# Miniprotein binders against F-box protein At3g56470, part 3

Target 1, 367 residues: F-box protein At3g56470, of Arabidopsis thaliana (Mouse-ear cress) (q9lxz3)
Amino acid sequence: MVTRRRSKKKKKTKRKKQSSKEKEKYQTFINLPCDLLQLVISRLPLKDNIRASAVCKTWHEACVSLRVIHTSPWLIYFSKTDDSYELYDPSMQKNCNLHFPELSGFRVCYSKDGWLLMYNPNSYQLLFFNPFTRDCVPMPTLWMAYDQRMAFSCAPTSTSCLLFTVTSVTWNYITIKTYFANAKEWKTSVFKNRLQRNFNTFEQIVFSNGVFYCLTNTGCLALFDPSLNYWNVLPGRPPKRPGSNGCFMTEHQGEIFLIYMYRHMNPTVLKLDLTSFEWAERKTLGGLTIYASALSSESRAEQQKQSGIWNCLCLSVFHGFKRTCIYYKVDEESEVCFKWKKQNPYENIWIMPPLNLIDLPLFDHRI
Key: E = the ipSAE of ESMFold2; O = the ipSAE of OpenDDE; V2 = 0.75 times the mean of E and O plus 0.25 times the DockQ between their complexes.

## First folded at step 1 (miniprotein)

Design T3
Fold by ESMFold2-Fast, scan of step 2:
Parts: structure tokens; C-alpha cells; sequence
Structure T3 (fold): chain B 367 residues (1-367), chain A 115 residues (1-115)
């Protein structure tokens, strides 16, 4: 099989040379007509599209238009021992290693709209961090238990940004804390506990249409409406098989999906009926790709049915000490249930990159 | 007092045990250690107030924390003045009252876990 290996190496060398020639071609055609510019840019991977958008206004407008169509989430990996993190683009199978000393001692809590919520358990400091711009927005301190979940409604640059957490669950009471941008203090609300007595923790939180949906490890779904200061526990339970090894809840355009993972069976895919608040099992994701991580997940609607990521679940995996991801097609059986293991929730999270990426420090560092 | 010094020694020993657990990186034990750290911080605060009744509450909390650590049970604690809300091993307890009532309730929880 030496002959086949030599043939593959020659093809790879030719592809690298052709790729370099294409990059040279793109750099040369700064004043291309719009139709030709769109054709050229549509062939660029996301990283090169970002670079191309910095060339001039015409290229920027064309690149942003294509990013609206083709941008996928990136996966962030956090170092356990230093202030470094790794941004991984699954479409390019490429990573960028970055160092930010101000994140020393912080763990991730949530990801939404290109922002991370970070928490320091030693100082009780909360911090919004944008890994693409390095912008930081500090928030008032709050003590949180190790397995306590916290979510936010939208980017902290908006006056409508709201932080939400359940701070204590007793047999009699649920204690909820919220913080609106520019408030002096956390708001505390106490409600009667209507969850099952064997409740251990909240696993998933999503924000949709002004409401926080909170899923417990026992399958109870709770709803918090901050506008009404209203807390309700929904009566329905998701139909899941025994021995679930983890779950992922995500929101896409007002629809809520829940995925249960198993060690020896295909995942169970569920969709919430927002009229009845009943879970219904689905055999497809309706053309979505769900980028699943323990604290929060991202989703994207695929444009082509023949796309390799159409109707897929994308999961972070460890392979020979290398961090990567796998795509599981919901309509096909896969060994992902045997290869995927429940990971530490604070080690990785999916994030959506911004559409306007001009003047980012990310591309000034060769590491 | 000698009792205050004895409680402080127990707190230092338990703090060292938590640091070792945090370093191991075991998710289950690290989670427990972080929650038990809050119990120790509250017990230390009670000790610093020098109130004899609060010292007894601090000792009961330390004993509960030591037992929970041995059993690997999850604890959640909220402290607000003389009100203490605890979730331990799937059991949820609200303790409210004077220090003697709080101490008695903590000793009852400890006894239930031992059995």
C-alpha cells in the first residue's frame, strides 16, 4: 500500500499548492465585480472569510453576507492549570490557542450571543467575557455552589440583559436571584417548591421569548418569567429510557429541543409543544445541527439537505489526548453512544462568533 | 477558650482535606468539597463572633461537614442570620430559630446520616 500512500501525498501537495494559488488570486482581485466577488468568497473557509472582510468595504459587505449563511459555532476549551483557552472551528478542523491572564481562576457558566459568563469561586466575581474582542464586563459578586447553574438573556451590551440563577432549593422553597444591567443589587424572589423531593440539581437552562426554561436532573421542567415575577413547574415529563448518560436542551427560533444521551442506545430527541407544554419525541432535528455542550448549546439551520452536517448532533470528544468533535446523524445509528463520555461541564462550551470581525486581536497573534 | 481553639483546629484540618480533594480533579468529590467549604466559612464566622451558643452551632456544623465528606453526600447551604437552609443526601431541611434550636436540628440531621 506504499503506492497508494505516495499518490495521496502527491494529491495533498497539489491541493496545498492550489490552495496557496487561490489565496493569491483572492488577494489580487480587490476590485472584482460583486457577482465574481461572491463566487470567490463563497469558496473561502470562515477564517479566511474573516481576513477577507478586513480588505475593504465591498469585501466586508460580501463576507458578512456569506457569514450570515455559513457561520457555524466554535468550540472553546479551557485549560485547568493556566489562563489559556483554545478556540476550535469544526468546519476548518483548526484551532487557535489564546492566553488571557484576567481569566485566572474563572470557570465558565453560560454562553449566548457571542459572550461567555465566567465565575471565580474563590473571589465570587462574575464576569462577562467576549473571547473574540477580549471585552470584559464585571458583574456584582454572588456566591454559587459548584453545580449551580446561571444563565443570561442576551449580550451584556444590551440594557435588557438579565442574569438568572436558582440559588437554593429546599423542601419548602425555591430561591431565585436575578440581576438587570445597571441595577445596584441582585433581586431575590422566593417561591413554594413544587418540584419532586428527590430533586438534586438543575442541568439545563435556556432563554426563549422572555422566559427562562430550567430542566432538572429528574426531568422536571420549570419556567421563570421575570416580567411577571412568575415561577411555574410544568406537569409533563419527557419520555426517556432508563440509564440516560446526559442531556442537552437548546432553543432555535422560539422552539425548544431536548436530547437525552445513552451509553448503549441512540439518543432520544424531544421537542416541547409550547401550547400544551408536553414533550413529543421526534425522529429528526428538522434540518438543524445542534452543537451540544453541558452548560449551553448552539443550533444552526442547514441550507442543503445533502450537507454532511444536516440533521446532526455535534459533540466534543477526547481522542488520544486530542480534543475534537464528532457529528452524529439523528436518522442513522452511530457509535457515538459508546465513544462519547460525559465531560466536566466547565472544560468546554460552544460559542457563536460575531458577524463583524474587523480589527480583532485574534489574528494578530502567531502561536 | 479551649473549646474555641479545638473547633478552630478542626476547621484547619477540614480545610486541608478540601484542598487535597480539589487538587485530585475528581468531579464528584470536588463538587462536594466546594459545598462543604461554605459550611466551614459559616462556622468560622460564628467562631469569630465569640458567642458561646454560636460556637456550639459551629461545632455541630463541622461535625456534619466531616460526616458528609466521609459519606460523599451533596450539601447545599443558604445562611441568612439565624436561618439555615440545607439540602443533604436528597433530604431538604430548613432550620430557623435561636442557636440552640439550630444546633439540635443539625445534630438530628447528623444522626439520620449515621444511621
Amino acid sequence: as target 1 above (367 residues)
Amino acid sequence: SEEVERIAEKMERLSDRFQKLIKTGDPELKELAEMLKLFIEWAKEALERGDPELIEVAEALIELAELALKLGVKIYVTVDGNRLEIRVDGKEVTIEGDPEEVKRALEEIKRALEE
Scores: ipSAE 0.000, ipTM 0.170, lowest interface PAE 18.2, mean pLDDT 69
ESMFold2 (binder alone), alone request of step 1: mean pLDDT 63; pTM 0.536

Design T4
Fold by ESMFold2-Fast, scan of step 2:
Structure T4 (fold): chain B 367 residues (1-367), chain A 101 residues (1-101)
Amino acid sequence: as target 1 above (367 residues)
Amino acid sequence: SEELERIAEKFERLAKEGDPMLKLFIEWLKEALERGDPELIEVAEALIELAELAKKLGVKIYVTVDGNRLEIRVDGKEVTIEGDPEEVKRALEEIKRALEE
C-alpha cells in the first residue's frame, strides 16, 4: 500500500493590490512585478513552468498559481512494440518521449486523478502507475478477458480507493468484482442479468458520487452502488443516430455526459438527468472541455471564453501515421482537421497531471 | 454414479479456485447433472476444460449461453455454436485443439 499524501492545503487568498513600491520595480528586469511575472509565465509550457518555479519564492508562487488554473489533461500514447510512451500537451502542442521498463507487458485499463491502472494479461498482475512520479502500487492479481473494462474511484494513495470491474460471462448473470485498498482479496458479487439480449459487452465506466455507471454496447446504462452492494439497470436509453463509430462517457462535478461520434455528421452530446435517468441532447457545454478517449475521458471547466478549446470536444486521431487532435466546438458545430484516416487506437488515454510538479523525478534533470 | 462422483470432485476443486468464469460453468454442470442428460454433462465438461486451458495459456475467452446456443469469443474472435449437444461438444474440442497448438 502507498502512504496517504498530505491533505489539500487551504489556499491563502493574496490580495493583489499594486503599491508605489511595486510600480518602482516595473523598470527592473531581476525584480518584475507580480502581474508582469504572471503574464510571462502564463506563456510557458508545463516543463518550463516547472523550471521557472525553482528560481525563487516569488516565481514559485506565480508558477503554482498558474498551474492551478491552467493545468489541462495530457495525452499519453502507449507503444505496442517496446516500452516507449509519449506524453502530449495539446494546448502547447509539445510532446515528451518516455521509457517505462516497469510497464513492460502491461496494457492500460483506466485513468483517473493522475494515475493509470495497468494490467498484465500474461501474469494477471494489476498495477497503479503514476507516469509523473513513477510511483507504483501493485494490486492483487485478477483474471480478466481481453476487452474487459475496469475503473477506480480515486487515487490509490487514498484509503477510499475502490477498484471495480464488471462482466457477463453468461446471459443469465452479471459478475462484479471490487477491491478496497485494505482488503486481502477481491470481493465477488453476482446479479441476475436484466440487460437486453443484443448486449455483449460493457464499453464505458464512470464513477460519480459514490456510484459506478456502466454503459453497454447497446446503450443500456446500469449502476453499481458499492456501499449498498446494489446493482440496477436504468430504464432510459440515449437517442443514438445510425452509423455511430465511437462512444465516450465522462463525468464532471456530478454530471454525466455521453458523446456519440459519426463519420459523416456532427457528434451528438447527451447529458443524463439524474432524477429521471433520461438522456437529453446538449448544444452547449457551458465552458466545459471534454478530452475523449476510449478507456476513459477527462474534463475541465475552461476559464476564458476566448480560449480556442472553450466549450470543446478534444479527440486524438490519426491521419496516415500522424497523430493529431480534433477540436470540435459544440456550440458552433465546427471542427479543425475534419478529415482523418484512422480513429484513435484503444491504447491512447488522457491523464491529468498533478498541480505540484516541483519534486517530479521525470523532470529532475530539467529543473 | 462413479462419473457423477468424479464430476462432483472437479466441481469442488473449481469452486475453491474463485474464478468467476469457472463458477458459472459449474452452475451449468449442476443443471446438467440434475437433468441426468449425459450429453449435456459432456458439453459442460468440455467447456470447463476449455476454460482451464485458456487460463493456463493466458488466452482470454468469453462464453455466453442462451438455451442451446453458445457464443464464444477467443483472442478477439467470435464463434457462434448452435446445435445438438454432440455438435457443440465437437466444436468445443476443435477450439481446444487449436489453442493447444
Scores: ipSAE 0.000, ipTM 0.158, lowest interface PAE 21.3, mean pLDDT 66
ESMFold2 (binder alone), alone request of step 1: mean pLDDT 64; pTM 0.564

## First folded at step 2 (miniprotein)

Design F1a (from F1 with W20F Y24W K33E; at its last look DockQ between E and O 0.01; V2 from the best seeds 0.00; counts 0 for: pae E 10.1 > 1.5, pTM E .715 < .8, placed apart)
Fold by OpenDDE base, look of step 3:
Structure F1a (fold): chain B 367 residues (1-367), chain A 81 residues (1-81)
Amino acid sequence: as target 1 above (367 residues)
Amino acid sequence: SKVTIRVEVTGDPEELEKLFEEIWRLAEELGVEIYVTVDGNRLEIRVEAEGDPEKVRELAERIKELAKELGLEVEIKVEEK
């Protein structure tokens, strides 16, 4: 009888010691310095970031803060043959195939604030589309030329959402169409054409500080203020090197960046001086990462040098059978000769994922 | 003195579009710089006289005649600064 009691006591003491060591290991992670906590959280995939946000208040605040700051844009690819879409998360290096039959015959026009502007060239239908929620916001029809660019100011969930496009440019006049959320019709505004005589097309549009900036293929920059109903051509001309095969324009915190791409040379980065409206060449992105696509480009301030994604230009690339992105470092020390091939502008676009991606049906299939 | 003429025309959107095309032609012929805004059933024309004030007045009278021929309501405000 005596020998059975001693064996049960030894098993209870080993379980208590293991549970105390597990609790001590959990307590040591909770007391990480704020900088180390941010470092750990910045490396967490969004799924794990949200799991980490449930650990404690400090981790919640850090996880939410880092989601807002470090949410990488996703790349959406549009099929040429079917209504299939491929979403690529550069942070996870994962693809997701999606089908949106509701977008049959639509092409992308612009991306901002997690929304796509979609256009059907056969029906002249325009809609906002959120690929994460599948929300659609229709708007009045508009005929658009194939090369016509369109932009919007913010998410269509805001009453301040404004659509902008230049519908025609003649020798003497320029026609701008704008559409406010809940308007019945397009507002048409016509101005004297002050563009250079060698004007062809607007290639890039960005919205910054209440104003649309429109870049021509010749490097002419124009400004439209919808609040003033004012149009002007800015004096500045970007120092465009010969042999540029494309450009990307983006906004970050009121600052406007222009990147010229070359087939056989490294990109040239320009920043607009908002006082002189002149372009200054930049050797670095000042800590920004620019996610560049032909219709719209996203920018992020990397707070942490440790992601390795600092001062980078992120571009869609097609490596045989895999769609991915490449990070090109824009620094003074970059010995990497970047070779860029122009892509179809409607083939891919950067899009911001929502902060609450876990609640979205899209992620249930990735678990 | 910068003569600014503001013309407001109200009517059917299709008739306003016709009026708009004719106004542009007239403004080109006169060499007058105009700003036109069409918003549904309302056409607003702002003439900033960087041009000859007589040509701006001629344009305003011709716009008023065209609007009447189309059966459109027209208001013309002349602001001299």
Scores: ipSAE 0.107, ipTM 0.572, lowest interface PAE 2.0, mean pLDDT 78
Fold by ESMFold2, look of step 3:
Structure F1a (fold): chain B 367 residues (1-367), chain A 81 residues (1-81)
Amino acid sequence: as target 1 above (367 residues)
Amino acid sequence: SKVTIRVEVTGDPEELEKLFEEIWRLAEELGVEIYVTVDGNRLEIRVEAEGDPEKVRELAERIKELAKELGLEVEIKVEEK
């Protein structure tokens, strides 16, 4: 039996003759989620381990010797009313409840490369946040409409990082705002609106091969190339979406995938042909695992994972059941079942953690 | 010993949603871990549960009762290892 799988939230431990200060610290430590406790114990310097129980030290030694570390996306659930956040790692079947007072009043816009783009609609503040390091990178303010999407090209620690949003759409014009890292101000560009004569909203944005792909609510695909300052509508036919009640779009190694969800039918999985710009339906994921969320999605190709996550659609929310569905099989080759967690409606998003999670400074919680 | 249940349920989607709301509530109350898979165009749902054998069996019985009340077709398999 794998010792990591046996770990559950440990019962609160009280020592009858501890000092009040030591008892308070011990109680705070024991109330952390199980996977966070394991991380804290495994990262402690030797001298700090003196205060841990002998059982904890023995457990740590066994855990380290048996670990097989594999990277998968984590799911973040955002509270609308406080600054608490739930992180869930489906590969280890572990969750953490963390506290990010830095994000009070912010809503998530997008995720990529381990970073969140966060927006405060009251102050118009925009910032990048890394939940694994707690680093913040403020951006120039910008007013955004409630249903306006914003995306970025790569980690804000890169000088190549570019923010992109469509600020308005009229019959004749589309207005785009971009921001390169270290620029003085937002750049505004206006282009002819080549979409269908009816107004369209953009539901999904992905960055791939230097270009932002933008999907409308009608299934039309548009492209913004920031290197050319170029906007256009791609020529492919919109796919059929009869009665769909949700969509997801993701990028994997230059390939663009689109998933339409239905209340009472299997999802439709589509792949974009980058030559013809036609969508081709796929009967299987072909070994690809897609971690889908409304604002941004992650994807991975795997030859059988240690956790058993392979060839499946991992959902942040499963419409029709009003619950998070971590796993949804799209064909008979999907082999993985995940815990379907009961959640109140949250804003939520998938995010990719760094490969060496145990080396991260996740332990400054100021309890 | 470890006890595993597999619940396969088919039926009206509205009643299925009601059943799933109660399954999650019951699993939390009993301290039982559950896993949910959705298969096929028939909206077939599989629930796998692990935990205290007594609590897992109690969950299975409650699911069977609720499915019967909701007019859902349910099959429950209990395995002890």
Scores: ipSAE 0.006, ipTM 0.370, lowest interface PAE 10.1, mean pLDDT 68
Fold by ESMFold2-Fast, scan of step 2:
Structure F1a (fold): chain B 367 residues (1-367), chain A 81 residues (1-81)
Amino acid sequence: as target 1 above (367 residues)
Amino acid sequence: SKVTIRVEVTGDPEELEKLFEEIWRLAEELGVEIYVTVDGNRLEIRVEAEGDPEKVRELAERIKELAKELGLEVEIKVEEK
């Protein structure tokens, strides 16, 4: 009926400052279309991606961008024969062999935020170790049994980093030890044991929203809140089918997931309802990929459904005295198995590599 | 040389509870650190301890005597590291 006249808007644009001498050597190699450059770089193993990022600023930006989007957790193997360590990128099926003499005599206890917690049973020394930077943060000594689990809340570079372990479980009492980064000594707390009498040990520990969640081998879930100095045992139990041969618990952005492995059926994925403390089975992860191992787990959110790692479980399991890595698509109920070297399940762990790798000594030509 | 002991005990649950409480008390008395767990499949108490070789040996001998008094079956493995 009535035609409104179009209003003209004036945009205020600042002029870009351009340098007349911005041209770099190797112009013929860096003038590839972005799609071709990404395709080439995406096919490079991480070592070559790091080298490629040193060519020029355009390649550096492309390499870092791909690492930000496509960097998955790596699996680290601890060798018994020569104290060597293998970093494995499952996305590229490539290994990097490393020697960490500073870790001689140490066993791995936990992994979080790119850091490993290491323990020497002969010296009782605890050590945070970053395999990408080779930074070491020593901790006060603590005697630990072989089956004793330990966890930490975040990177030891943070003043809020908290170590947690259950030192002793009697039928009437439970003893918890905690350590804040840069404290002088361990704090010991004793609580009434509210676990069932058939409790043997803790299988999994995760940290979420200020609380440590501890799963026993009987499916009992306990929590420790360090801010309240409070220990409690939750009433619910996860539904577990007979023939379970592995259990993995992980945390992602405040959500807690539990994975049961079976010899004769597909894995079961459960999510904890934090209001009711009941477990519910999940048939999709909403784009989440979970990387699970016996001591700790990593997770990564994928934004694109076309990603090959959408709704995937990447499981480091032990079958028939041989370690296997299983990729399982939760929504497709399909799996691909890769057989590895004979290893104890406690001799490997998932670790998240850093997003910026260019300044790391790990891939020095003198390694 | 450091000495580690691992103790596995099976038997009556009420007698296991008495042994469990006493082992923990004895370890504190001797200044030996222990980790004690209970098996969910067969009621077992696992004790894994490390400390002074003399004190660890004393703990092991006192555990054997107490378990015998309670009529429990005990297996003790001693490892020098």
Scores: ipSAE 0.000, ipTM 0.397, lowest interface PAE 10.6, mean pLDDT 70
ESMFold2 (binder alone), look of step 3: mean pLDDT 73; pTM 0.700

Design F1b (from F1 with K33Y Y35T T37E)
Fold by ESMFold2-Fast, scan of step 2:
Structure F1b (fold): chain B 367 residues (1-367), chain A 81 residues (1-81)
Amino acid sequence: as target 1 above (367 residues)
Amino acid sequence: SKVTIRVEVTGDPEELEKLWEEIYRLAEELGVYITVEVDGNRLEIRVEAEGDPEKVRELAERIKELAKELGLEVEIKVEEK
């Protein structure tokens, strides 16, 4: 620790010379009326919006205002040291370091509706945690195998909240365990396993219209309906090109999307037809922005008839790759954003912040 | 020391289902961390266990006894690494 402020030697900075005409143009551009500035900024992709926010205070406030009206997911990185967590808002270009000692020994399993599902493999304790309010909702213990996936249907503050896990896809039978937030015990159900030929692991789970959709590492899709106690493996596999380097499934307003990423080709975006259970390729996301990570996904869509809407993919990390964030506009060329820290694909997750960002009690506004 | 068990079981699918459910329960009871993989086409169960060597061996013996009670053919190997 230093006992006093570090004395800084005054260094001469290079002076940037600008012509009078160039200076006049820059001043006019910076002094645009707020309404016109917002229209211009709304047409920019996320990376350019972030860059625009660095121009001056007026531009920064206009950029932030657009993001606050349409709150986007934030990315949480889990650190194994000092119970520290790095929270990244793509709109702010900043990482905030948070400390959650109540999560000591827990690993993240899933994220939905502003809540994290956390699991402690030493105590078998499950915990819902809200990083914005610091509310904790403990759940009954459950033993889980390493890499076993878990999901939930909605916030634990609702009586309709349902926890779900599925295990083993290499035997004749699948075991599904479910728990309603106010129940006393887990319910176990066993079903015939139709995924028998190759070893399959469940990679991603999404909940939509009362049903859990489960995606395997081989691209097989299975469905569990808890109201009917029904399990089905859907026929057919989504069409993909050789050399797929990542696969993400997301849900938006009852629709299921599947995205295949490639090293040297444009991603393939597929939408599930819920009537036929066939996958159809899409050339646009229809204004949808998808935020995907290994454990969970979030999505946003604005219905603004006058402003441009991003058709983009925001990806935190790929399995086996040291990429930290990928911004890709589906109808345009891809763009990659790197972060300074090495990331494990299973130690980060997207989370939806509350609509009012001003009332967040936990953030250090100095970072 | 790390102890690994491998269980190979063949027999009726309904009885294999009972064994698989009990393997998880027994591991939790004994405080042993396990990973269970099953191959329905070969009717094989593979268990990797980590924990106290005495408790891992106890788990192996319990699995053997339960498989025998269910009328399943079983081969268990315990290796200390």
Scores: ipSAE 0.000, ipTM 0.198, lowest interface PAE 16.1, mean pLDDT 67

Design F1c (from F1 with E17Y Y24L A27L K33E)
Fold by ESMFold2-Fast, scan of step 2:
Structure F1c (fold): chain B 367 residues (1-367), chain A 81 residues (1-81)
Amino acid sequence: as target 1 above (367 residues)
Amino acid sequence: SKVTIRVEVTGDPEELYKLWEEILRLLEELGVEIYVTVDGNRLEIRVEAEGDPEKVRELAERIKELAKELGLEVEIKVEEK
């Protein structure tokens, strides 16, 4: 990525020198008043924004500032039969193929802050992988069941990074395993299971304000506070989801959302009231766009109402043995569906690209 | 009154995980609520009892016997809250 970045910069400089008119236009463009520069840059697709950030320091700062607001998550699809990966960028509607031989035998478990958590069921090895830098951070081995969910609190480069997994040992007890960065080995804690007797699995885990929130297949919400080593099931009746064929939980700036998908009805969006622990239905997201899949979610605050992703749910779902990405506008009750030929709802995940990435080789190849 | 019994076991991690599995079976048989934490080479069991301290003490003795069989070091502390 560093080598490709340097190559592109040299080619751009050479092209600029090819024409006196192009030089004059480029000088006029680089010397635009600040308000016009912001207007121009704000309308660039991510790829062109990244290229613009390589022009000079002032443009770099302007482009990075806009990427803080406008960068969209990417969807990564994993093949079960080889080490190939497909990346989809919804902002550019582009797809590309990647090959990560270092991930051979690993399955994806979770995504947060630009990092993937990968697990090898044959070796019990856990690995943090950054697909943009190709950095690998191995973790102590841990046995996990195939359907067991796992999450982490933040990038593994932080000393506050905490890995978390939860499972039931019996219907009477919950087992929680955690690993803090630089710890010698995993910590295991057992707590009384206060969930309903028909509980059999955890479907979604999100981290918010120091706490892991865990959603069960019955709709019960539990929380784990690692600072207090405290487990509790939230009071009240869990939200009912009659006839739903998909459920996604997401977090945005301390707020927790729950999305129910239906085959013949519009999605239902609920927001958790952190004071009462009750769920309330929402008919608008206030400009928020939610990207959700079975293993992780991302969210982004959209600035322009005219944007195609303002107040939108971007959901990776599986039906008819085909994976689809559904874009649903919450306040307009309108749906747009993008179909993919590849199967497996559990081997796709949303990931947020880093703000300081100045070259995206992932967009160089078509499939 | 309420009685809390804390059992700490230290030793080889593999043997601690074997003890963990036996303790989980014992919990189902005895129906006693306990809180168990395994951190590295240390297993901590906290048991809070209200109204039947003898049953809690019996559980602690059974855990001590199982740990000794596996070559693990055991420390038991009883405190009234």
Scores: ipSAE 0.000, ipTM 0.248, lowest interface PAE 14.6, mean pLDDT 68

Design F1d
Fold by ESMFold2-Fast, scan of step 2:
Structure F1d (fold): chain B 367 residues (1-367), chain A 85 residues (1-85)
Amino acid sequence: as target 1 above (367 residues)
Amino acid sequence: SKVTIRVEVTGDPEELEKLWEEIYRLAEELGVEIYVTVEIKNGKVRLEIRVEAEGDPEKVRELAERIKELAKELGLEVEIKVEEK
């Protein structure tokens, strides 16, 4: 307000906003990465009404440099403190520290469609959390073992959202629990155990075309179809070379991929043939880039062959006592790039920003 | 307060993995935070270590010297360059 001298003398938008209330729902609950930075700024003791527009624009430019619109998945590191998180974009090597007091005591279980599934082992509380909107959707309590895997089918804002876990495995039976968003109770189903007798744990769970696919540490692939209330173990095992030190399963547009990581050689990528239930090695991903971690995976189809993110694997692995993000180019014979970050063994998970952000400007949502 | 240490190392991949595992341990013991980028091409490794340290530049220097000693003990060839800002 002081002096009101000429700032730019040019404006890109001269007319009033003509966009009507056609997309009102997007304006009410979407928070951009710049909003997360603004939340951090709001913690600073500011007494008077100041125009934070200039500061917000500077931070807005930082968010734009991270290409938040059409951006690849982000990696969230869980900080040493109870309610602190670190948000990281591996392509830009940028990070931001965030505080989510509402997640104090919770650990992450799964990520899909921009939502995190959180669990508190002391209270047995389950919570869906959206870090972009800070929305919380609580669920009925459920006791879970520390290494028990859980997955969900889509955002909990949908009535079709289904939460899935395997709670017990005995010689003769397997117990599955499911929960639809907004239901009163968990549903329990018991099936004949068809897994190998030397089965120890489930490593990966993905949802594809209405079915949950579960990979065991012995290479067995099981499926659960909630619409048919059907459980089965598929025949065959993925071929792998000796000495694998990591395994990731991901889904993209109805296709299921399996990645074996090796300490001294490039990872192998396998694709499941849904007709024969046999695995076939792939030498290219057709422009797909896979972001995988122990708890969840994301993928992005890249349109430009000359992009640095074409036919790539971005894998979050545990090496020694440290968590590491490793990049591989699937269709290049000799290039391997390791990016080691931090010396602390952080938990981490990939998360995809909402696609509905594409049509919205990066502006102050606080008004 | 910020120092970038660039290390270029050539050697056996197994010894190189041992090198950066022990570099993390040394950084932790010295109270120094590090970021490491490793590129492997045709058996040659290029290691870039970026160190952010405030209030104790002697610890950063000690880290660089210990990295050089460790690389020699592992039979690796190493060059270290330090940039200050």
Scores: ipSAE 0.000, ipTM 0.159, lowest interface PAE 19.3, mean pLDDT 64

